VH-VL binders against AP-3 complex subunit mu (apm3). Designs and how they scored, part 17

Target 1, 249 residues: AP-3 complex subunit mu (apm3), of Schizosaccharomyces pombe (o94669r175to423)
Amino acid sequence: TNEFFIHVLERVSAVYQPNGKLAFGTVKSDMECKCQISGMPLLLLSLRPGTKLGNVRFHQSVNLKRWKQHPDQIEFIPPDGKFTLASFQTDFATQKSLPVVVEAKNKLDGRFEVRIRNTGKKSVENLKILITIPQALKSVTVTEGNYIFRASKYTHMEEGILEWSVKKLAWTSPALVLTGFLAPLKKDANSTEESSSYSKLEHLDLQYKLQGSTLHNFKVESLKMLNHPDKKSYKGVKHTIIAQNVSFR
Key: E = the ipSAE of ESMFold2; O = the ipSAE of OpenDDE; V2 = 0.75 times the mean of E and O plus 0.25 times the DockQ between their complexes.

## First folded at step 4 (VH-VL)

Design c11 (from d4 with heavy chain S103V Y104W T106S; framework fv_disitamab)
Fold by ESMFold2-Fast, scan of step 4:
Structure c11 (fold): chain C 249 residues (1-249), chain A 122 residues (1-122), chain B 105 residues (1-105)
Amino acid sequence: as target 1 above (249 residues)
Amino acid sequence: EVQLVQSGAEVKKPGATVKISCKVSGYTFTDYYIHWVQQAPGKGLEWMGRINPYSGGTYYNQKFKDKATITADKSTDTAYMELSSLRSEDTAVYFCATEIGYVWGSDAFDIWGQGTLVTVSS
Amino acid sequence: DIQMTQSPSSVSASVGDRVTITCKASQGISSWVAWYQQKPGKAPKLLIYAASSLQSGVPSRFSGSGSGTDFTLTISSLQPEDFATYYCQQYYSLTFGGGTKVEIK
């Protein structure tokens, strides 16, 4: 058998301001490989011309001399089975948005709403929205998925995290909507008619996986076996974005 | 195009009552508070109170609780502010305002009416 | 019951000058401060919300900073159209500052 698989995993951490502007972001990428090639192949992986790998750390089998002279070429003798060929980190401070768009707002009398849209062309998988609830939660309605409220047991006012989970959000899906109501915190002394105090929601986090996409514009152009040019071992490359810590605050 | 359009200027005698309207268009009237703000001639802005147009529930600055009555009519998407027992000190421009912002931190007054001048004179 | 103390009450500045206006809250208010511009005879216009977020359509020469009790509005390079009175406002009891009149000579 002569199979070589490459999976590029991009793990994203980002903070967005209330106006939707990216405050900061970073991507940690791993090029995970699986080698099932008979013999001892000498492989050359070619990246898209102009690709820059920041703070890269290569597997011990990589010819560092060649990479320093040709930054788009990775020459190596792979071990059998699974291994990480390269790990690198880049900033995406110039990027305005990920494919998941959030609209979140506080409304009247403790009501709040979170809308989620997938504006990309790939399905979002295992979407989790973690909403910080600053006081007791009265009720929640979601258009899709499941939710769990995880109360903080060592604080008063029954604050906690509302975790909203959606298995898949296709790019053709309508917006997902969560509507919630906070329980009244206290009666206002200045009220001349019925009124209650409510905290404002200020923070939510997203976690999800997006297959078939890349933030680095990273592309594997070719994989060649230098000591056996006639043999084909390349079976393709997968790209996956893992949004781990995407905050809106 | 979100707009708050107020009724025109009023001239009243001391002791009279005046009712100012604020007609809303371009968003769902019952989703956000309507606030009222007073500005006396040559003075700063002073918040008077707000109404939840859905429930009709109100909350007033204590300074205005015995002077102003805020109401809302869902059928016409119009909020009202009534001032009773007018005195010369009530001469001011009155603004309605709302907070329609689309993100967590945007509950500031992003849309304002044009203002209504109320003059109390003998 | 939260008071906003705004300073200075007035400032006279030339075009191109950097202007700084300060507000101090009587209690901690996190980042829940807005800044407004009001020109004579007009309704106020929102410039900054949540202490530091620039409202859509507002020139980038305006910026806000601060948290807790001390907040600042800065105009990096004053323009003739910036002649106006500026107000801060906190979100908890909706109290406005006393205003700062900026006069361009």
Scores: ipSAE 0.011, ipTM 0.499, lowest interface PAE 9.2, mean pLDDT 83

Design c13 (from d4 with heavy chain Y104W, light chain Y92D L94Y; framework fv_disitamab; at its last look DockQ between E and O 0.73; V2 from the best seeds 0.00; counts 0 for: pae E 5.9 > 2)
Fold by OpenDDE, look of step 5:
Structure c13 (fold): chain C 249 residues (1-249), chain A 122 residues (1-122), chain B 105 residues (1-105)
Amino acid sequence: as target 1 above (249 residues)
Amino acid sequence: EVQLVQSGAEVKKPGATVKISCKVSGYTFTDYYIHWVQQAPGKGLEWMGRINPYSGGTYYNQKFKDKATITADKSTDTAYMELSSLRSEDTAVYFCATEIGYSWGTDAFDIWGQGTLVTVSS
Amino acid sequence: DIQMTQSPSSVSASVGDRVTITCKASQGISSWVAWYQQKPGKAPKLLIYAASSLQSGVPSRFSGSGSGTDFTLTISSLQPEDFATYYCQQYDSYTFGGGTKVEIK
């Protein structure tokens, strides 16, 4: 067997402004590899020229001297089986926008609405929406998926986190909608003519997985066996984006 | 399309009362606050008060608390502002506005009526 | 009561100019600050909300910034249609600034 597999995992953390504009974000990437090559191969992974890996950490097998001289070439003797070849970080601000868009609104009757849209061209998997609920929740309805409310540990506040889960959001799917109703707060304050009976939602987090896409512009150009140039190697490359801690405030 | 349509211009004598209307269309009337804003000729904007069309609750600028009365009619999707004991200083354009944006914390006035001119003259 | 002091009251500028308008709060306030544009005989139009968020349909030459007590509206390159009066607002208290008239030089 002469096979080598690369899985590039991009983990995204980001904060979005109310208008949907990115405030700040980071992408942490791991190059997960699987080596099924007999013997002790000396491998050279060549990246597209100009590729920059920020804050890169390499597997111990990587020839760092060569990397310093050629930052687009990773020379290494892989261990057998699965290992992480490299981990690196990039600024999300320079990357493409995420495919999931969120719109949310608070209403005067205690109702709130969260709308999720897939604006990409691929399906999103394992979508989880975490909504911070500032007061007692009366009811929730969703167009798709399931929801769970987890109350806070604090005894005096009926606040908590509403978790909305959707297994798959196809890019052809219409917007998904969650509607909730907050229970009115008993305010004793005679100081205002209008009783503010409802707190506003202010925070939402998204988690999801997107297969077959990359936020990075780097590309694996080739994988060569330096000590056996006569042997043909098989290379498989997979890309996954994992949205984590994507907040809307 | 979301619209706020206000009643026409009014001419009143000092001491009189005027009631102007703001009809809402394009969204659920009870979902969002209706605000009233005064603009005297050649002057800036001044917030007068708001109403919660759902509860009927009102909140006023102290300056206008004794001048303006804001009400809402759910059956007609219309908000009203009544100005009492009119004086020449009450001559102004009055705007109704709402905040219906679909973003977190966006309570700015994103939709406005066309304005109603109230002229107080002897 | 929160006061919003807007400056300048008027500014003369030419097409292509960078225009900056400032609003100073009498005390530390939240970032819930809006900017409006008003043309003669028309209702105000929302430009910026949450101090720095651009309203939908508003050109990118408009930007907002600031926190605490000082907030700023910037027009990076003034266009002919931008000659108008601008107002800041703190929409927790609904207090407007005094307005800034942008006039043609």
Scores: ipSAE 0.440, ipTM 0.718, lowest interface PAE 1.0, mean pLDDT 88
Fold by ESMFold2, look of step 5:
Structure c13 (fold): chain C 249 residues (1-249), chain A 122 residues (1-122), chain B 105 residues (1-105)
Amino acid sequence: as target 1 above (249 residues)
Amino acid sequence: EVQLVQSGAEVKKPGATVKISCKVSGYTFTDYYIHWVQQAPGKGLEWMGRINPYSGGTYYNQKFKDKATITADKSTDTAYMELSSLRSEDTAVYFCATEIGYSWGTDAFDIWGQGTLVTVSS
Amino acid sequence: DIQMTQSPSSVSASVGDRVTITCKASQGISSWVAWYQQKPGKAPKLLIYAASSLQSGVPSRFSGSGSGTDFTLTISSLQPEDFATYYCQQYDSYTFGGGTKVEIK
C-alpha cells in the first residue's frame, strides 16, 4: 500500500458580539494520522513556512531537536495504523471568517426569527442551532430541518433550549429561517403597570462541521521518507472544522 | 428604504392642542415600537413615550403622562402624538424614532423622523 | 426613572484630538446604553448601541465602553464632521444624558 493519511481537525470555540465582531475564539487542533507504510519509515512532514503550533504536544516518536531547530518540520517514525501526531492550539485567524452567519430578531407580537446563511464555498454539515427560550413556546416553523424543545426541569417559567437541526446547509441555498412564537406571559389581573408579555431572546449557540476548509493558512506542504528518499508514498490530507461552542450574544 | 416622515411645523397659542404625525415606510409598521422625543430649542433630548403599534399599548415618561397622547393607525402605517394644554415651555422639536436593527435585546433608536417644530407663543 | 449624568457639558477641541465623553447611570443598567450624534437642525444619528457595538456605516474612530453604571464614548482622532452634540441614552427606561457639545477651539 505505502500510504499515509493526515486528518487535521480544527475544533472552534468562539463568542461573537452583537455587532458580529469576534469577542473571543480559540482553535484546538489535532493531526490524526493513519500509517499504511511498511517497515520502519523515518518521515519528515513539512508545514508552510512560518506556521506556529501553539502549546503543541507531539507523539512520542517525534524528534524534538529537529522541531526546535526547524519549527515547520516534524520528523518521526510512525506506528502502524491510527495515531495522533500532534495536538496544538492556534489563534482564531481573521483572514477567514466562519462561513455560517446568523441574524436574529425579536418582534413585538412575540415572534422571533433566526436566519442562517452559508457565505463560504463548501456545504456545512450537521448544523445545530441552540436557542435559549425564556418563556413558554407557542409554535415553531422552519424552512428546513427538524426541531425539538428541551424544557428546563428546574423552572416553572417553561424555559428551555430550542434545538434546530439541519443536516446540510449548501453554499447555494437561500437563507434558512426558523420562526418561533412565544406564548404570552399571563398578566396579573390586579396589575396597573404596563408590562411586556414577551421577553427578548438574547442568546444562541451553533454547532456544525465543515469539510475541506481551514480557518488559517495552515498547510501540509510535503511528506518525505528520509531513510529511503527514492521510495514514493502517497499522502492524503483532509481538513475538517468542527464548530462546537460558537455563541452569538 | 426605511423612512419616518413627520407632519410640518405648527404655531399655536397657549392652551391649544396639536397633533403631529409620523408615517412609516420601508418595514412592517407593527413589528417595532414608535418612540417620541422632545428637544427644546438649544436643549437636549428627552424621551416622551412609546407605542406598540401591534397591540396599541403605550408607555409614557411620567413628565409627559398628562401632556401627550400617543396613538397608531395600522391602516395608514402612521403614529400620532397629541399635545394638549400647550404652554410656552412646550415649544420644541418633536421627533419620532424606531429601532429596526439586527441586534437581540437592544432598543436603540436607529431610524428617526426629520422632526416637527411646535412653537407656542402668545 | 434612571438618571443619566453626562460629562463634560462641552468640549473645545481641534481636529486630530482624542475626545472622551462619559455617562453615569443612577443605578446599574448592564450594557443597555446607546450613543447618538446630532448636528444642528438635524435628527440624531445612532453611533453605538449595547454600550460598545458600532452601528453600521459609523467610522471606526468611534468606540464605546462600559458596563453597569459608567459608560464612555471615545473619538480617537477628531475629524471636521465630528463637531456636533453627543448624547448617551439608557434604554431600560429610555432616559438621555444632558448632552456634550464638541466644538472647534
Scores: ipSAE 0.041, ipTM 0.574, lowest interface PAE 5.9, mean pLDDT 83
Fold by ESMFold2-Fast, scan of step 4:
Structure c13 (fold): chain C 249 residues (1-249), chain A 122 residues (1-122), chain B 105 residues (1-105)
Amino acid sequence: as target 1 above (249 residues)
Amino acid sequence: EVQLVQSGAEVKKPGATVKISCKVSGYTFTDYYIHWVQQAPGKGLEWMGRINPYSGGTYYNQKFKDKATITADKSTDTAYMELSSLRSEDTAVYFCATEIGYSWGTDAFDIWGQGTLVTVSS
Amino acid sequence: DIQMTQSPSSVSASVGDRVTITCKASQGISSWVAWYQQKPGKAPKLLIYAASSLQSGVPSRFSGSGSGTDFTLTISSLQPEDFATYYCQQYDSYTFGGGTKVEIK
């Protein structure tokens, strides 16, 4: 067949403050292509005017002389099959935000709660919530999914990471809730009224995949075949966000 | 909607006792400490003590230990602060506050009652 | 007993000015510091927690910094609604600073 496929894969690293405010966010993107075009096509990919690609690395087939003169145009002769056309880094777009909202609470007597909501318009896939547990864990209950506690081998207080996994969080789903209970620490030497003490949870990480979404102002406007203008081989662009290092701390 | 609603202003004579209420709504009463804070006229804020509403366990500022008694009623989601043997120096606005937060890492007082003025007048 | 020394006790500033308020703890308290705004006749409002984290809904012109014993609240461009008294608090054992009254001229 005479078809060209573009998939923009955005790997997200972000740090959110406990109040939900973004402290910083970085997106590392790969423009993954699959060429199934007969002959030797000369392709011109046009980006939205004003697109700025940070630390861009192009496939060897890209005409760098043209790109330096026209930073919104990528001219290339693709190899057959799968290849990465460009890799680049951008910051979060001003109007875009990650759809997963976290509410995490330390409650009295070693209780804690983590609530997860999908506020976007697309399903979140393969969601993992990695909760840093600073002391022995007594019990955990989740509304959906499954969990596993991985104790640290480096401590005697049985601290570790609680991994909570949910295959799919639809945008219509009610909040996912995890309720946990810490085992008490040794009594505070200075406390006369409260004999049990508990560390507070301070950190969790999210990992998930989101199809059909982008955090960039990056947009492919067109793909033209310069040496065969009668052929239409372009199928459009797919976007996938991979949230791989999203921290709440 | 999370809120702390306090009882109304009180005028008391020296030697009297006053009991101020702080009614909680919008969250589970037993999940977080309730704190009490005194503010004398024209002066700053001074922490008085806190209560664990589930256990009834209290922790007081030494200055208020013999003056204030903090209690909680789980059936009505209400915390109380009682001042005994009132003197003119006890004239102040008294606030209740809680440290709910919406994320870990904060023991700060993010929700406050509106305050209750107690006037000790002979 | 941890003492919190706040300075200055008052400051007069014009709209648009940068206002800096400092708070010193008598011993190390990590980042366990909050800043509150109190307007006449009202309850205090939380602005900053954990020394530098901005409370949800608070304007970005407010910022906090510091760790250990020295802490600072900064208002980058003073607005008329910022007329208020500001308090620091360490919440390890709940001591407030003496307060700083900001008067807009």
Scores: ipSAE 0.320, ipTM 0.649, lowest interface PAE 3.1, mean pLDDT 85
ESMFold2 (binder alone), look of step 5: mean pLDDT 90; pTM 0.932

Design c14 (from d4 with light chain S30D Y92E S93D L94Y; framework fv_disitamab; at its last look DockQ between E and O 0.61; V2 from the best seeds 0.00; counts 0 for: pae E 7.1 > 2)
Fold by OpenDDE, look of step 5:
Structure c14 (fold): chain C 249 residues (1-249), chain A 122 residues (1-122), chain B 105 residues (1-105)
Amino acid sequence: as target 1 above (249 residues)
Amino acid sequence: EVQLVQSGAEVKKPGATVKISCKVSGYTFTDYYIHWVQQAPGKGLEWMGRINPYSGGTYYNQKFKDKATITADKSTDTAYMELSSLRSEDTAVYFCATEIGYSYGTDAFDIWGQGTLVTVSS
Amino acid sequence: DIQMTQSPSSVSASVGDRVTITCKASQGIDSWVAWYQQKPGKAPKLLIYAASSLQSGVPSRFSGSGSGTDFTLTISSLQPEDFATYYCQQYEDYTFGGGTKVEIK
């Protein structure tokens, strides 16, 4: 068989301000490949002209001389089986926006609400929301999915992390909602007319997978076998975005 | 629909006291702060104070601490502001407002009452 | 007390003009600034929250920027309905700016 598969994995780390503005972010990308070509093929992977791979690390099989002259062309003799052809990093600020939006609201009675929405056109998978709980948690309800509360090692405030898991969030789904109740804080200061009995949620982290989408605008245009131009190779390209450290705070 | 409906215009003499109301509908009254804002004729907005309808706790602008008393009645979903020892300078439109907007970690006065004109004249 | 110094106090502009209003805080307040629009005889309307977030239903010609002490409201292309008074506000102790009246030139 003459088959070559490429899986572009984009791992996203980002921090958003409370106003929803991106503070900073990075995308680390891996081109994971699977070669099922007989013999010793000399392959040329052509990318869209103008494509720039920042801080790129190539597999040892890559002809670096050619790449230096033609940064949109990767020439290599692939090993058999699975390997990483290239790894590179880009600034998230120049990329497409992430589809999952999270919002939180603190109420005066210790109740808080977290809303997550998929604003994209594709479903996200394995969505996990990590909510830092600043004080004792009384109760939690969710519209969908499951939750687990993990208390911190420090027991004074009974603070911890509330993990909300949703297997799949369809793009057609309305916002999912988590509601929780915080236990009241002990009143320490008698000097203010209004005592805040409750801390506010201030930090949320997201993890999820998005299949079939890319944050990059690069495109694999062709894969050619240079030493056997008469042989056709099958190219399969898959794209996956992995949100692994997306913080809202 | 979320609404803050205030009581009608008042005309008072100097030295008198007036109490204006702000009735809440469309959301849970105790969930969010109720704020009061003063606007003298042709002048800007000035924050007066707020009340936590859940706890009854209040926080005032120092300028209005001796002028305004803010209260809340959970049974009627109504916040009140009482102005004492009225002077001509207290002639203004008074607004109630709340911050129920849904956003992460952000608050702003997204819902306002229609305002109540208080006129102090001899 | 945090002071909010808003400028200018008034601006004359024409339809289609770019209008910029600034607000300076006496101390750092991160991005906790809101902008309001008020028309005569009406209550203020929230336009921008958290310095740069557009309130739902507000036209995209309105934008906010800034952090720390310097904040800006921009109307990219002034429309007839935009002639009004605008106010900035900080969230820490709710102080308003002095207001900016946008008038027809």
Scores: ipSAE 0.655, ipTM 0.839, lowest interface PAE 0.8, mean pLDDT 91
Fold by ESMFold2-Fast, scan of step 4:
Structure c14 (fold): chain C 249 residues (1-249), chain A 122 residues (1-122), chain B 105 residues (1-105)
Amino acid sequence: as target 1 above (249 residues)
Amino acid sequence: EVQLVQSGAEVKKPGATVKISCKVSGYTFTDYYIHWVQQAPGKGLEWMGRINPYSGGTYYNQKFKDKATITADKSTDTAYMELSSLRSEDTAVYFCATEIGYSYGTDAFDIWGQGTLVTVSS
Amino acid sequence: DIQMTQSPSSVSASVGDRVTITCKASQGIDSWVAWYQQKPGKAPKLLIYAASSLQSGVPSRFSGSGSGTDFTLTISSLQPEDFATYYCQQYEDYTFGGGTKVEIK
């Protein structure tokens, strides 16, 4: 067997304004490899020309002199089994956006709504929506998935985190909707006091995975075995986006 | 589509009463306040008051509290604003407005009615 | 009540000019200010909310800034369709500024 597998994991942190505009974003990437090649192979991995890797840290087997002269070529002698070839940061591509769109609305009388859509062309997996609840939660309804409320132990307001989980959000799925009701801040508050009797939602976080996509035009162009140039070197390349800290405020 | 549609122009005599309507469509009527705004000819905007369409609770600008009465009819998704004891100074365009956009705690008026001209003449 | 003082009352400008309009609150209102555009015979249109957030569908040449008591609306490169009257508004009591008419020079 002469198989080499590359899994590029892009871990995303981003902050969006309520209007959907990106305020801040970073992508931290790991190139996780699995080597199943017999002997002591000397491998050369070539990246798309013009690829820029920020704060790159390489596995100890990488030829740093070659990388310095050719910043699209990674030459290395892999250990057997699993290892991390490189860890680096990339910028968001100017035309790339995350596929999960959030619309959150504060309504009258403590009502609120969170609407989630997948605008991409790939299914979103293990979607988790973490909604910061500023006071006691009366009730919640979701169109799909499960929810858990984790109350803070430290507040008179009974604030907490409402966690809404959806295993898969297909690109063909209609919008998923969560509707909720906050309990009044004052017991027996009348209609005249309602505008001051409810706090408003101001913070929501997303977590999910997206298979087969990348946020930049980073691409593995080729993998060659330099000490056996006529030998077939088989590879599998997989890309996964992991949205870890995507905030809407 | 989301829209607020107001009733047509009115011409009234001094001392009369006028009631103008604001019919909402494209969203749940009881989810957001309906506001009323006055604009006298050639002058700026002045907020008059608001209503919670679910509870019927109202809050008025003190200048208008004895002049204007705001109501809502949940069965027809329509808010109303009634002006009593009309005077020439009440001649103005009256707008209804609401805030339904994606927003945590924002009270900006993102959807407006087209306006209703009320003319008080003798 | 909170007073909103808007200046200037009018400004004459040419296409391509940078236009700035200011609004001063009589007391601190954090970032709770909106800006509206109104053309003759039309309803106002929301441009900016929460002092600096651009409303969906509004051109990026419009921007808002400020916090506390001093707020500014900026049009970076005036276009023919921007000749209109502009209003600021605070959220506590919904008080509007007096308006600024941007007219062709």
Scores: ipSAE 0.233, ipTM 0.626, lowest interface PAE 4.2, mean pLDDT 84
Fold by ESMFold2, look of step 5:
Structure c14 (fold): chain C 249 residues (1-249), chain A 122 residues (1-122), chain B 105 residues (1-105)
Amino acid sequence: as target 1 above (249 residues)
Amino acid sequence: EVQLVQSGAEVKKPGATVKISCKVSGYTFTDYYIHWVQQAPGKGLEWMGRINPYSGGTYYNQKFKDKATITADKSTDTAYMELSSLRSEDTAVYFCATEIGYSYGTDAFDIWGQGTLVTVSS
Amino acid sequence: DIQMTQSPSSVSASVGDRVTITCKASQGIDSWVAWYQQKPGKAPKLLIYAASSLQSGVPSRFSGSGSGTDFTLTISSLQPEDFATYYCQQYEDYTFGGGTKVEIK
């Protein structure tokens, strides 16, 4: 068993303007660990040389004096089992772009189209698109995945949230498309239109998981056991990006 | 390929009526508005009105509401603008245009017709 | 109606110059502004939509900025083909600015 696992999780929150420009974004990152090394090992985790962790909070076992002198090295005595070694936060604007692009169209006959595609180089998992539907929804089709319409609990109007779930969005896939059809609104007295008008889609929210990538140029270089330098152990490092609060407004 | 092809130049006398056509190809005619824009000689662009080709509903700039009549024919994928009671100051180039972009902030006119010169002279 | 006040009305410039054109809306319009280029005898061509988004096929020397009431079109290094008239448009009710003619100095 004599193993130590590190899972780097980057949780992204972002708000995009209608023109596709980033209005606000943050990345909150955690180094979640699982220690299966017996005894009281003194570990030295080395990051890529020159790495600096911004706004970092460490587990109480971390030697803060060592870290201040060598910011790419983290010395600690881990507790047994699962724990969080470090938490840090970075400005989203300094990272790579998120790989999921969302576009929407409204047509005059009440149809709308939501397109999603993966511009990255790795598959996106557990994609969920939350589409705010402003009026009655007649029909929906999707090229892949499943959908559920959840009516609003706050109104007798036929408004609600359309949830579109896709298990995997491969980077080699063509864009996936959701097509829906809205029921018309009542005629506006200030319009000469013979039929009711349709509201445009105004809000989409995304959630997804991207494994094997990091928004920062972050890498664990080594893990050494300082108090038992002849003892060999296995380390496993996994990176996951979790987009959980990504909005288009 | 999306195209808006307008009818040819017209010379009319004051008091006459002219009907300009705008034939659409390359997309479903009823999916997007058709707009009309006036440009008097040496002057800027002025929006005149729009039609919803799906419903036939129109919305006009107040300046043009008694001058222009905008219609659409679904069977020929053609929008029309009729100008009535022509005066010399109605001499202008008239453009049709459409908005085909994505719904988030894309009401911009990305496809234009070539323009139709209407000359009103005695 | 929402008025769009465009300035300057004309600019004399040389190839390579940076040209800045502004539009001011009479009320807040978020980012709902487009910019068009028009050459003599031709239809307008869309350059910028949603205040800052570059239309496909438009050279990167064109850029747009602004939100609310104040909007700017910038040509970073003027080219011979850029001598034309430029218009802003807000598309809440579709009014155009008065135009800016960019002329060879």
Scores: ipSAE 0.018, ipTM 0.571, lowest interface PAE 7.1, mean pLDDT 83
ESMFold2 (binder alone), look of step 5: mean pLDDT 91; pTM 0.936

